VHH binders against q08ba6. Designs and how they scored, part 18

Target 1, 224 residues: q08ba6
Amino acid sequence: ESEYEERRDAEARRVKSGIKQASIFTLEECARIEAKIDEVVAKADKGLYREHTVDRAPLRNKYFFGEGYTYGAQLEKRGPGQERLYSKGEVDDIPDWVHELVIDRLVTHGVIPEGFVNSAVINDYQPGGCIVSHVDPIHIFERPIVSVSFFSDSALCFGCKFLFKPIRVSEPVLHLPVRRGSVTVLSGYAADDITHCIRPQDIKERRAVIILRKTRADAPRLDS
Below, E stands for the ipSAE of ESMFold2; O stands for the ipSAE of OpenDDE; V2 stands for 0.75 times the mean of E and O plus 0.25 times the DockQ between their complexes.

## First folded at step 8 (VHH; framework vhh_gefurulimab)

Design b5d (at its last look DockQ between E and O 0.01; V2 from the best seeds 0.00; counts 0 for: pae O 10.4 > 2, placed apart)
Fold by ESMFold2, look of step 8:
Structure b5d (fold): chain B 224 residues (1-224), chain A 122 residues (1-122)
Amino acid sequence: as target 1 above (224 residues)
Amino acid sequence: EVQLVESGGGLVKPGGSLRLSCAASGFTFREYAAAWFRQAPGKEREFVSAIWSGGSTDYADSVKGRFTISRDNAKNSLYLQMNSLRAEDTAVYYCAADHFTTEYSLEEYDYWGQGTLVTVSS
């Protein structure tokens, strides 16, 4: 009882030690970026991206740029450590506007060094969408993991357990607000030692996130 | 051998109460999330309530305030107290258990019981 509460409080403190947040993007900058995200969605709907750039799921679409990787039911073997980068050329390059409007702003504010990012993912959620508890694959990506939120406010939850059919989610160890225009940086315990998710109840309106990462030099890749 | 065995179903008048039990064996029950589902004849199985290993609970909107889920890890048992029963609560009630998942894919519950019939009728 009280020992469970002490364990959760201690874990929450460890999670917080690996999180940095900043409000870098103004409302005007958000609106500009959001218009560009809508252009990505429209281009994808016209079938104008490479095959593995677009990954569609109920209430959540993902758009991989620069580098993409296999996950979930797409793998012959599944589970942590089994993710692999797609072969070169199977996802589209990071669009120029992502560099100009997002990455350069993060560099200017000292969040990441120039040249760090080689992978950008846009996750676009409809109301009630979610992403199940996971750790961004340690064998694929360096740290930190940087994300920027758009369209609506939501929350990033740590330490939840999922039940499926229907989706039900346990109480998190930490419920972290992720407001429109905010930057969230995950490292240490928060990136490596606890899962994170977006719960369906925390997506009340359309939301998008741009996730910016660097792949490891030794990350495994699918053979062509 | 893993088993989940429901009991406590029966015939009850509207407004009455029943308590369902689910006895678990063959696995470490306290590490599993557990849930109740129900299925009326000719309808899809629907979620009723869940309780995680840490004791957190969740309920379908249709049963909130009337049903209470609980567990007794020492007895490897899951319970559903059903109060203020209505005709629409008539169904076969199933116990289910699942370890948690941190993976990206969606999977079925690990274990299911055979069900116990609840009939609410005048």
Scores: ipSAE 0.011, ipTM 0.368, lowest interface PAE 8.7, mean pLDDT 86
Fold by OpenDDE, look of step 8:
Structure b5d (fold): chain B 224 residues (1-224), chain A 122 residues (1-122)
Amino acid sequence: as target 1 above (224 residues)
Amino acid sequence: EVQLVESGGGLVKPGGSLRLSCAASGFTFREYAAAWFRQAPGKEREFVSAIWSGGSTDYADSVKGRFTISRDNAKNSLYLQMNSLRAEDTAVYYCAADHFTTEYSLEEYDYWGQGTLVTVSS
């Protein structure tokens, strides 16, 4: 029992060592960005995006900009490690407002270098939505993984196991509160060696996240 | 100009409690990660506790279960509730803040207070 706790604590410390958090965005800035997210949603609802830009699910919509990836029906073999980038041009470009309101801000504050981001994904969740345990594909994306949270407070969990039918989530190694407007930067053990997720119970109201990443130059792509 | 001012230090007996406060000016704690460090006589400054911008908290093993860090955004203040104090907790306690932090390194914090002395003695 004590040994188990010690191991868990040790792993939690390893996870923490790969996590940075920043409060860069004011509430006003959050509101402005959130309004832009709503515009994205509205535009998507009108069918004005490219086919692979929008991915819909009952409690979650995803919007891919710049570079998108899949492990879905387009792949012969699906699952972790099999993810592929879409061919260039299959998703819409990163919106100007993302550059102006989010990326430039992160660069100014030294979170990421200029020119780092070439992929922006907006995940928009309804209450009870979730992000299943995963590692951001190492063969697709450089580190660090940067995310900015909007609309509501939530928590990022590390080391959970998801069981399905029905969805059940094990106790996490680390439970990381993530506030509205907060920036989370994952690297090292937190990005590469342990899964992260958002449990359904941690999304109590609408929540969105903008995930900003850099694709690897050698990332595999689907055939055009 | 950014300023951090600690208070609440004093003399307390073993097993006693103290609550430290850190008042900020020139910035808001809501927009910053914040931490408590301490420096005992003849020792190096060491990490005690932190509250990150997202609200997550962490503690040194030596104080875990006894100390609690919290933040009041309305008062723009940081607190450290210290319970079950021990002689080895005697130190100058420092408040620190940074809008971008990782874990426990001193270098991760841009702003520091002048410290408040906590003495635990029978």
Scores: ipSAE 0.006, ipTM 0.244, lowest interface PAE 10.4, mean pLDDT 89
ESMFold2 (binder alone), look of step 8: mean pLDDT 81; pTM 0.821

Design b5e (at its last look DockQ between E and O 0.01; V2 from the best seeds 0.00; counts 0 for: pae E 11.1 > 2, placed apart)
Fold by OpenDDE, look of step 8:
Structure b5e (fold): chain B 224 residues (1-224), chain A 122 residues (1-122)
Amino acid sequence: as target 1 above (224 residues)
Amino acid sequence: EVQLVESGGGLVKPGGSLRLSCAASGFTFSEYAAAWFRQAPGKEREFVSAIWSGGSTTYADSVKGRFTISRDNAKNSLYLQMNSLRAEDTAVYYCAADHFGSEYSLEEYDYWGQGTLVTVSS
């Protein structure tokens, strides 16, 4: 048991080595961005986005901008490793406010280089919502994976296993607080070698995240 | 020049209250996490409370329910409302700021004040 704990601690350190966090966005900035997110939600509710821009689930809605991806509804095989980008134009462009209020701030603070982001995803969670354990598709997205959290505090868990019916989550290797207005940057082991998730119990209030990524030039894309 | 200046310290009786202030200048305070630390005589500096740029807060177990951290970005100020003060709260209280805030690593904080003395005594 002591050996297990030591191994776990060692892995946790490896995960941490691939994580950078920053408190960048002010209270006012958070409020402004959150208002913009609400506008996105409202626009989506009106059916004003392209078909693949909006992905709805009971406790989580996703909004894809710039570049979106799928498990391949049009493909024979689905699942990890089978993700494909939509054809160009299938999702809406990244909104100007995302560039102005979020991306530019990250660039100014040296989190990401200018011109890095070509994909912005907004995940909007209701209490009890979750993201199952996954690795951001390495064949689709370059590293690092950058995210900014809004509305409420939550936690990103690494190394969890999900069981279903009912949803159960194993003890994580690392429990990482992701606070409102915080930036999380995943690279290395944290991005590539271990799964991350958000447990239902870690979303107690509405929570949204903007995920900013760069697609690979050679990322596979669905045919139109 | 970056500066953090604490104020509000003094002598107070057990059960009393104090409000500490920290005035920031020379940097964009609103973009930083801010924290209070304290150092009692003969002890190591310890974490008291932090408030992140987005407004999230955390507290040491020893002060939970008694202390409240807040910030006023318009005034570039950090506050610590201390209620139900105890003798063990006697310490020099320091204001600190960085781009994330840490409960365990003092070395990670970018900026520090000179401290203000709080003495809780009968």
Scores: ipSAE 0.418, ipTM 0.749, lowest interface PAE 1.3, mean pLDDT 92
Fold by ESMFold2, look of step 8:
Structure b5e (fold): chain B 224 residues (1-224), chain A 122 residues (1-122)
Amino acid sequence: as target 1 above (224 residues)
Amino acid sequence: EVQLVESGGGLVKPGGSLRLSCAASGFTFSEYAAAWFRQAPGKEREFVSAIWSGGSTTYADSVKGRFTISRDNAKNSLYLQMNSLRAEDTAVYYCAADHFGSEYSLEEYDYWGQGTLVTVSS
């Protein structure tokens, strides 16, 4: 028991060492970006994106821009290291507004270098939605992993395991608040050595996140 | 076929040393967290040490400073150097690997070895 608690506390400190957060986006900027996210949702509902741009799940939709990859149930072969990028052109390009309103702001504030981002994903959660515990695939993406939160406040949980039938989530090693307009940067231990998730109980209102990443030059591609 | 196979156990006197090895096959070992657990007769299985894919390590307080975990990804192997052994270190030692790398719960790791016995006695 005391060894268990000591291990959890020590791991929480290691996780925190790989996390940076900043408040960059004003409420007005958030509202503008949120309206653009709603336009993405509407366009997807009309079937106007390429097939692999949109991935729908109960209470959570994902919109891949620039690069997309196979994951979870989309994998033909299961197991770590099996994720593959889709062929070039099978995912819609990063919209201009993402560059102008989000990426350029992060560059200006020194969060990432100019030209770093070639993948943008929007995750749109309805109340009770979630994303299961995972590590962003190390063989696909460079670090850091950058995200910006919109619509409502939530939490990013580290070290949980999901139990299924029904969905239950173990107590996290670290429960990290992710507030509307905040930027979260994952590197080191937080990005590579522990899983992260969004728990259903931490999505009380509609929430979205824009996740900004760079694919590795040697990332495997589906038709290679 | 996934396998984790421990070796290096045996009988040793208090204050002595042993080096345990665990050979991994059938999965991409370098992408997994790896750990040692132990179970003494009549006791619950307990955590000993872990090493993550990124190289971070952790130790149970009872072994810190005496045990050193390491891995050799080129050989798909995990090691535990055990120094200054005590009678309470007597147990079956298990190698385990887990994709998520967390030590936070009693949930099963993805893969387990069958164990190697370490006996510390005079």
Scores: ipSAE 0.005, ipTM 0.240, lowest interface PAE 11.1, mean pLDDT 85
ESMFold2 (binder alone), look of step 8: mean pLDDT 82; pTM 0.835

Design b5f (at its last fold request DockQ between E and O 0.85; V2 from the best seeds 0.00; counts 0 for: pae E 5.3 > 2)
Fold by ESMFold2, look of step 8:
Parts: sequence; C-alpha cells; structure tokens
Structure b5f (fold): chain B 224 residues (1-224), chain A 122 residues (1-122)
Amino acid sequence: as target 1 above (224 residues)
Amino acid sequence: EVQLVESGGGLVKPGGSLRLSCAASGFTFSEYAAAWFRQAPGKEREFVSAIWSGGSTTYADSVKGRFTISRDNAKNSLYLQMNSLRAEDTAVYYCAADHFTYEYSLEEYDYWGQGTLVTVSS
C-alpha cells in the first residue's frame, strides 16, 4: 500500500546516500585485470597459495590477500561480531599487479587515499553463484568498502532475506547494477545499517569482483 | 576545453538506417561512461542508450533491438547505429559523458554535446 511504499522508498534513499559509483576501468584495463584474475585461479588450482588465501565454495571461490578473516567456520561461535583476522603470514601479500592495475588507479581518481588498502579479496562466481545477505564486519574493516566488477554485469541487492530449500530471495529495498569495469563505494547507511547480497539470478555469466578494504587498527585477530 | 560534437544526423525514410557519431576531446574519454539522449519537438529530453567504460550497455525499451551503441576509445568517439527507423525517432540527438554515474537517473552527466537532428519522414 501507499504507506508501505513510502517507507520502502525512504529506506532506498538512505541506502543510496551511502553509495557512489564510477566508470573508471576501460575495456583494455578490464581485459588485462581479468587475465590476472585467471592467473590467480590457476595458481590456486596448483596449490601454490597459503592455506587461508583460498576459500572454496560451490560456484564461488574467494582469494584473500594482505589480510584475511574467518567468517565462522573454524570458530567456537559463529555469528556477527565473531569474525577474526587470521594470524600474520597466513594469507599471501597483495600481488604487485593489484597495486599497479587496481589500487593505484583508484588512488589517482580520488576514490581512496594512498596507503588506504591493506586487504584485497577476489570473489570469482560461476553462473548461479551467490553470496548471502551480510554486512562487511564493522569490527574488522574501516569504511568505505570499495569494489570493482569484472567479466560480466551483475547487481548488488540491499535489504533482502535469503530463504533456503529451495533458495529464494525476498524483494530487495534497492537493486543496484554493478557493471564490468565500474567501481562501487559503500559507506554510511549502505555499509553499516542494511545487509547486502548477490542473488543467484543476478549472476548470469562468470563474474568476479575485487574488494578493497582497510582493516581497523583494533580489529581482533584469531591468534592471541 | 571539453567538447562533445555530434554528427551524422539527417533526413531518412521510415525503415532506414543512420549512424550517429560523437567526437570527444579535452578529457580521457576511455574512462568515462558515455550516452545518447534525444529530444523530440515539444517534449522532454529522454534517455536512449549508454555505454560504460568497461563496455557494458543499456538501452531504453523503445529502441532495444533497433539501436546499437558503441565506442572507439582510440578515436575518442561514441557511435549510435540506428536501424529500422520510425517517425517517432525524429529528434535532436545528444551525446553525453560522465566520470561518475548513478545508474538510476541516467541524466546526471557532466558533459553534453550540442546535438544533431534526425528526421524520419517519407
């Protein structure tokens, strides 16, 4: 009804206030970065990364560089606020090409300050892959959360709920297109006050994203 | 000086084709999203098509399947191939470019051309 639609529209506006997007990476730059992502995948398939650099799931693999964290699989307790950084040396350093081809370009365009990034994650999705509704852990990461999309277009959905058996996703408050070569910056309400996800129907073709973050100085670490 | 200069407009019969060009100068075109808009006489300007720096494209429903947007970064040029033209396509066509684009508006572009007239008439 009218009152429901007005409240939903108001939340969408709050979400939008925390989002910036930019067209930065050209077709040629995307192709070069995508080739580097394929090299990461190949190296991981040969077992040549540290154990906690690579996290595999059906239709989605994650590659942590610089800093990585557990999202509960090996903790006594799972849930929000329980995420912990891996001990130093348990993930591989951010590759030079990520600095040269991605981070430096974002710094040049004023998206992030020089020296901001100490965590780079590559998520590589096959068709139908997804990531459930979440908030990037506030106790681990500074804001903003910066991402760059590769291979194919997709969408980042805000404020929806995953239901299982079978997988279903409720209507999002905001369906945000994330296009190949585009940069998405999350801060404020969009980063902290609403969940986001990638729905299976929004991964029609192979897609990858590079997520660039800074860990908080006081972020808890798994090893004491 | 930033410039966007459209060309290729003209008179064409219904069912015909035209190719519009937009020459960009004064900025790094390859890093920008670029778009075509049109304005028919007595009407508001409307979105036609956009192409992002990474090659992704978007089309208005009224032109899907008939129009194709493309870019040539080496020539700093944006193109619109218009096929199966209809009288309703008669308008001044504008190119636009923006470094930051929030997709839901599609009209929040920093740079605009002066336009080129397309007339579809028997």
Scores: ipSAE 0.234, ipTM 0.663, lowest interface PAE 4.4, mean pLDDT 88
Fold by OpenDDE, fold request of step 12:
Structure b5f (fold): chain B 224 residues (1-224), chain A 122 residues (1-122)
Amino acid sequence: as target 1 above (224 residues)
Amino acid sequence: EVQLVESGGGLVKPGGSLRLSCAASGFTFSEYAAAWFRQAPGKEREFVSAIWSGGSTTYADSVKGRFTISRDNAKNSLYLQMNSLRAEDTAVYYCAADHFTYEYSLEEYDYWGQGTLVTVSS
């Protein structure tokens, strides 16, 4: 038992070494951005986005801007490395407000270089919503993976196993609080070598995250 | 020059209330996470509460339900409302600020105040 704990702790440290978090966005900025997210939701509900911009699930909606990709049930063949970018133009452009209110702030604070982001995804979770353990496709996205959390506090778990019917999640190697207005940067082991998820019990209130990434130049793309 | 200045400390009876303030200057305080720490005589400095730039708060178990952390960005100020004070709350209270990764790690905080003394005694 002691040995197991030691190994877990060692792995947790490895995960942590690939994680950076920063407090950047003010209360007022969060409120403003959250209002913009609500506008995105409303616009989507009106059917004003391109087909592949919006992905709906019972307790989670995703909005893809700039570059979108196939995942999960959308894949003809499931398995690692099967994700593909949509053809160019299949998703809506990154909204101006994302550039102005989010990306520019990150650039100013030195989190990411100018011109890095070409993909912005908004994940909007309802209470009890979740995302299963996964690695952001390494063949699609460069590192680091940057995200900003909004509306409420939650947690990102690393090293969980998901069981279904009903959904159950094993104990994580690392439980990482992701607070409203906080920036999380994943690289190294945290981004590439361990899975991350959001457990249903960690979303008690509405939560949204904006994931900002750069696609690889050689990322595979679906045929137009 | 970056500066954090605590105020509001003093003598209070058990069960009483006190409100601490921390005034920040010399940096954009509103973008920083801020925290209160305390150090009792002969003890190590310990975490009390933190508030992130987005308004999220956390508390040590020992103060949950009794203390409330808040901030006023317009005034570049941090506050700690302390209710139902106990003798064990006696300590020097410190204000800290940083773009920290882990709020419980003392080493992550770059900016510290000089502290304000809170004494809870009958």
Scores: ipSAE 0.701, ipTM 0.858, lowest interface PAE 0.7, mean pLDDT 93
ESMFold2 (binder alone), look of step 8: mean pLDDT 83; pTM 0.846
OpenDDE, look of step 8: ipSAE 0.579; ipTM 0.822
ESMFold2, look of step 10: ipSAE 0.132; ipTM 0.598
ESMFold2 (binder alone), look of step 10: mean pLDDT 82; pTM 0.841
OpenDDE, look of step 10: ipSAE 0.019; ipTM 0.435
ESMFold2, fold request of step 12: ipSAE 0.000, 0.094, 0.094; ipTM 0.125, 0.567, 0.579
ESMFold2 (binder alone), fold request of step 12: mean pLDDT 81, 80, 84; pTM 0.825, 0.821, 0.854
OpenDDE, fold request of step 12: ipSAE 0.671, 0.550; ipTM 0.845, 0.799

## First folded at step 9 (VHH; framework vhh_gefurulimab)

Design b6a (at its last fold request DockQ between E and O 0.82; V2 from the best seeds 0.00; counts 0 for: pae E 5.2 > 2)
Fold by ESMFold2, fold request of step 12:
Structure b6a (fold): chain B 224 residues (1-224), chain A 122 residues (1-122)
Amino acid sequence: as target 1 above (224 residues)
Amino acid sequence: EVQLVESGGGLVKPGGSLRLSCAASGFTFSEYAAAWFRQAPGKEREFVSAIWSGGSTTYADSVKGRFTISRDNAKNSLYLQMNSLRAEDTAVYYCAADHWTYEYSLEEYDYWGQGTLVTVSS
């Protein structure tokens, strides 16, 4: 009915209020960063990172730098709010090139303050890869959540539900383009009050994203 | 002082081709999204095409397959190759640039050129 569509339109507006996007990274900078991402992938394939730096899944690998945390099957206890930071030293430090080529550029353009970022994650998707609906854990990470897209264009979907066997995704409230070299900044409703995902149909070519976050001072940590 | 200067407009017959150029100065063009808009007599300004700093492109439905946007960051230039021109393509064409994506509003582009006239007529 009409009330359903009005509620979805209102939610889409609330989501948009928590999103900023910027076109910052040039074609040449993207090419440089993409080459560095390939170096990370190669180093990981040779087993040269710490145990918790690399997390492999079908058609999507994650590379955690600076801070990493337990999620999914890695959780000691199941349920909301159960994610925990790994002990210091369990993931590799943020590589110098991430600071020089990505973080410093974001600071120069006023996207984030100097010294804000202490966590960088690279997600590397093959065609048809995805990430299920989630909220970046509020008890672990401060806002905003900043990401930069590489290799190919894709979309970040809000308010959808994943179904499995076969994998299917419900109609999103908002389908947000995430273009190569563009920066996406999530805060407010978009970061906290609605789930987001990347659908398999929105990864048509190899794609990577670098996600830049700050862990909360009171974030829970595993004892080791 | 930021400047966007269009060139390459003129009179062409239907079915013809024209290439528009936009020279950018006074800002780091390579970091910006850049776009073409057009305004026909008696109509509102409309989106034609955009290209992002990372190379992604988008086209209005009315021009897909006929127009090609491109950029040359070494020359701080934006281009629009217009093929298979029709009378309905007659308009003043504007170059625009912005750091923020235009999805929030067509009128939110930071910088605009003064336009170049394209007339498609027999």
Scores: ipSAE 0.119, ipTM 0.603, lowest interface PAE 5.2, mean pLDDT 88
Fold by OpenDDE, fold request of step 12:
Structure b6a (fold): chain B 224 residues (1-224), chain A 122 residues (1-122)
Amino acid sequence: as target 1 above (224 residues)
Amino acid sequence: EVQLVESGGGLVKPGGSLRLSCAASGFTFSEYAAAWFRQAPGKEREFVSAIWSGGSTTYADSVKGRFTISRDNAKNSLYLQMNSLRAEDTAVYYCAADHWTYEYSLEEYDYWGQGTLVTVSS
């Protein structure tokens, strides 16, 4: 038992070594961005986005901008490395407000270089919503993986296993609090060697995250 | 020049209240996470409370329900309202600020104040 705990602690340290968190966005900025997210939701509900821009699931909606990719049931063949970028133009462009209110702030603060982001995904969770354990596809996205959290505080869990019927989640190796307005940067072990997820119990109120990434130049793309 | 200056410390009786202030200058305070730490005599410096730029707050278990952290960005100020003070709350209280931090890690905070002494005694 002691050895198990030691191993777990060691792995947790490895995960932490690949995580940086920053406080950048002011209360006012959060409010502005959250209002923009609401506009995205409203626009989606009106059917004004391209088909692959919007992915709906119970208690969770995803909005893909710039570059989108296939995952889960969308894949012809499931398994590691099977994710593919959609053909260009299959998802909507990154909204101007994302550039102006989010990306520019990150660039100004040296979180990411100018021109880095070409993919922005908004995950919008309702209470009890979740995202299953995954690794952001390494063959699709460069590192680091950058995200900004909005609406409410939550937690990002590393090293969980999901069981279904009903949804159950194992104890995580690391439970990382993510605050409203906070920036999370994943690299190294945290991005590549361990899965991360959002557990249902960690979404108590509405929570949204904007995930900002750069696609690899050699990322495989679906045939047009 | 970046500066954090604490004030409001003093002598208070158990059960009393005190409000600490921290005045920030030389940087854009509104974009920073801010925190209070304290160091009691003969003890290590410990986390008390933090407030993120987005307004989220955290507290050490020992002060939950008694202390309230807040900020006024227009005044570039951080506050700590301390109620129901106890003898064990006696310490030098420090304000800190950082963009990049693990909330509980002292080494991660870029800016520190000089501290203000709070003494809780009958």
Scores: ipSAE 0.783, ipTM 0.886, lowest interface PAE 0.6, mean pLDDT 93
ESMFold2, look of step 9: ipSAE 0.000; ipTM 0.152
ESMFold2 (binder alone), look of step 9: mean pLDDT 82; pTM 0.841
OpenDDE, look of step 9: ipSAE 0.577; ipTM 0.812
ESMFold2, fold request of step 12: ipSAE 0.000, 0.000; ipTM 0.198, 0.168
ESMFold2 (binder alone), fold request of step 12: mean pLDDT 82, 83, 83; pTM 0.837, 0.847, 0.844
OpenDDE, fold request of step 12: ipSAE 0.777, 0.728; ipTM 0.886, 0.870

Design b6b (at its last look DockQ between E and O 0.01; V2 from the best seeds 0.00; counts 0 for: pae E 14.4 > 2, placed apart)
Fold by OpenDDE, look of step 9:
Structure b6b (fold): chain B 224 residues (1-224), chain A 122 residues (1-122)
Amino acid sequence: as target 1 above (224 residues)
Amino acid sequence: EVQLVESGGGLVKPGGSLRLSCAASGFTFSEYAAAWFRQAPGKEREFVSAIWSGGSTTYADSVKGRFTISRDNAKNSLYLQMNSLRAEDTAVYYCAADHFYYEYSLEEYDYWGQGTLVTVSS
């Protein structure tokens, strides 16, 4: 038991070494960005986006901008490395406000280099919503993986196992608080060698995240 | 010139209360996470509390439920309300600010105050 705990602690430290969190968005900026997210939701509800821009699931909606990719049940063949980018133009461009209000701030503060982001995904969670344990596809996205959280405080869990019917989640190796307005940067072990998830119990109220990434030049695409 | 100036320290009896203030100048305070640290005699500096630019707060376990961190961006100020003070709370209290949140990496904070002494004694 002591050995187990020591191993767990060691792994937790390794995960932490690949995590940076920043606080750069003011309350006002958060509110402004959140209003823009609401506009995206409203636009989606009106059917004004391209087909693959919007992905709806119970208690979670995703909006893909710049570059989109297939995942989960969308895959004919499941497993690591099976994700594919859609053909260019299959999803809507990254909105100007994302560049102006989010990306530019990250660049200015040295979180990411200029011109890095070509994919922006908004995950919008309702209470009890979740995302299962996964690694962001390494064959699709470069590192680091950058995300900014909005609306409410939540947590990102590392090293969980999901069971279904009903959804159950094992004890995580690391439980990382993700606060409203916070920037989370994943690299190294945290991005590549351990899974991360959002547990249902960690979404107590509406929460949204903007995930900002760079696709690999050699990322595989679906046939058009 | 960037400055953080703590105030409000002093002598207080156990069970008493004290409110610390930190005045920031020379930078856009509202865009920064702000934190309180403390260093007791003969001990290492330790994390006390932090408040994010988005308003979220965090506390060390040793002060949770007793201390409250807050900020007033209009006044470029950080506060620490300390209730139910204990002898072990005796320390020099420092305010710090950074765009990045660090709980255990003290050297990485961009800006530090000079500290204010809090003494809890009967």
Scores: ipSAE 0.444, ipTM 0.764, lowest interface PAE 1.2, mean pLDDT 92
Fold by ESMFold2, look of step 9:
Structure b6b (fold): chain B 224 residues (1-224), chain A 122 residues (1-122)
Amino acid sequence: as target 1 above (224 residues)
Amino acid sequence: EVQLVESGGGLVKPGGSLRLSCAASGFTFSEYAAAWFRQAPGKEREFVSAIWSGGSTTYADSVKGRFTISRDNAKNSLYLQMNSLRAEDTAVYYCAADHFYYEYSLEEYDYWGQGTLVTVSS
């Protein structure tokens, strides 16, 4: 009872200690970036990206740039440590506009150092879309994990359990708002020691996120 | 009704072996990660070993090479083979189950057993 609630409150505080957020992007900058995201979607619809750049799922498409990796159903065997980077050249390079409009702005604001990012992923959600509870693989990516939200407001939930058939999601330890134009930076406990997800009920209208990461030099790679 | 029931605990001399079992019911065990934890008198509960639905395993450093986790999904059962037992292994051992896929967190295991006592003493 009260010891259970104290434990959950303590975990929420540990999660918060690894989270930084800032509102960096103006409405005009968001609109410009959102138009570029629409161009990515259109190019993908025409089949103009490399094999592993585009990963389509109901209500959620992913676009991998710079680096991509195996996860979930792509793994031959599930479990921690099993994710692998695709071979070099299996995904398209990070588009110039991502550098100009997003990465350079984050560098200017001191969120990340120059040259940090070599992986950019765009997740594009339709209403009711979701991503199951996960940790960004520690053996693949350095910290921090940086994300920028576009189109609509949503929430990043920590400590949820997903049940399937039908999809149900447990009450989170922390329900973190992720508003259009805001930057969220995950490190420490929030990045490493607790799962995060996007619940279907938290995607009420189209939402996109650009996730910016650096792969570890020793990250395991397919065929290498 | 979800249940996890441990068995196989008891008194054993140092250097001996025990095999713990955990019978699962009330949920689809094969879809879950399963783990053993232990709690010694006066100490916090600590991780011992985990096995994922696909069969990969993780061990605490203190038990690596001496303990072996395994599962039998057809029998909805989890096992811990404990060899070369030491006095420091004396604890109540708990089985636990959870279904997230990427990283283990102590605070997020959904289901817990009531524990089985292992005593290692001359």
Scores: ipSAE 0.000, ipTM 0.133, lowest interface PAE 14.4, mean pLDDT 85
ESMFold2 (binder alone), look of step 9: mean pLDDT 83; pTM 0.849

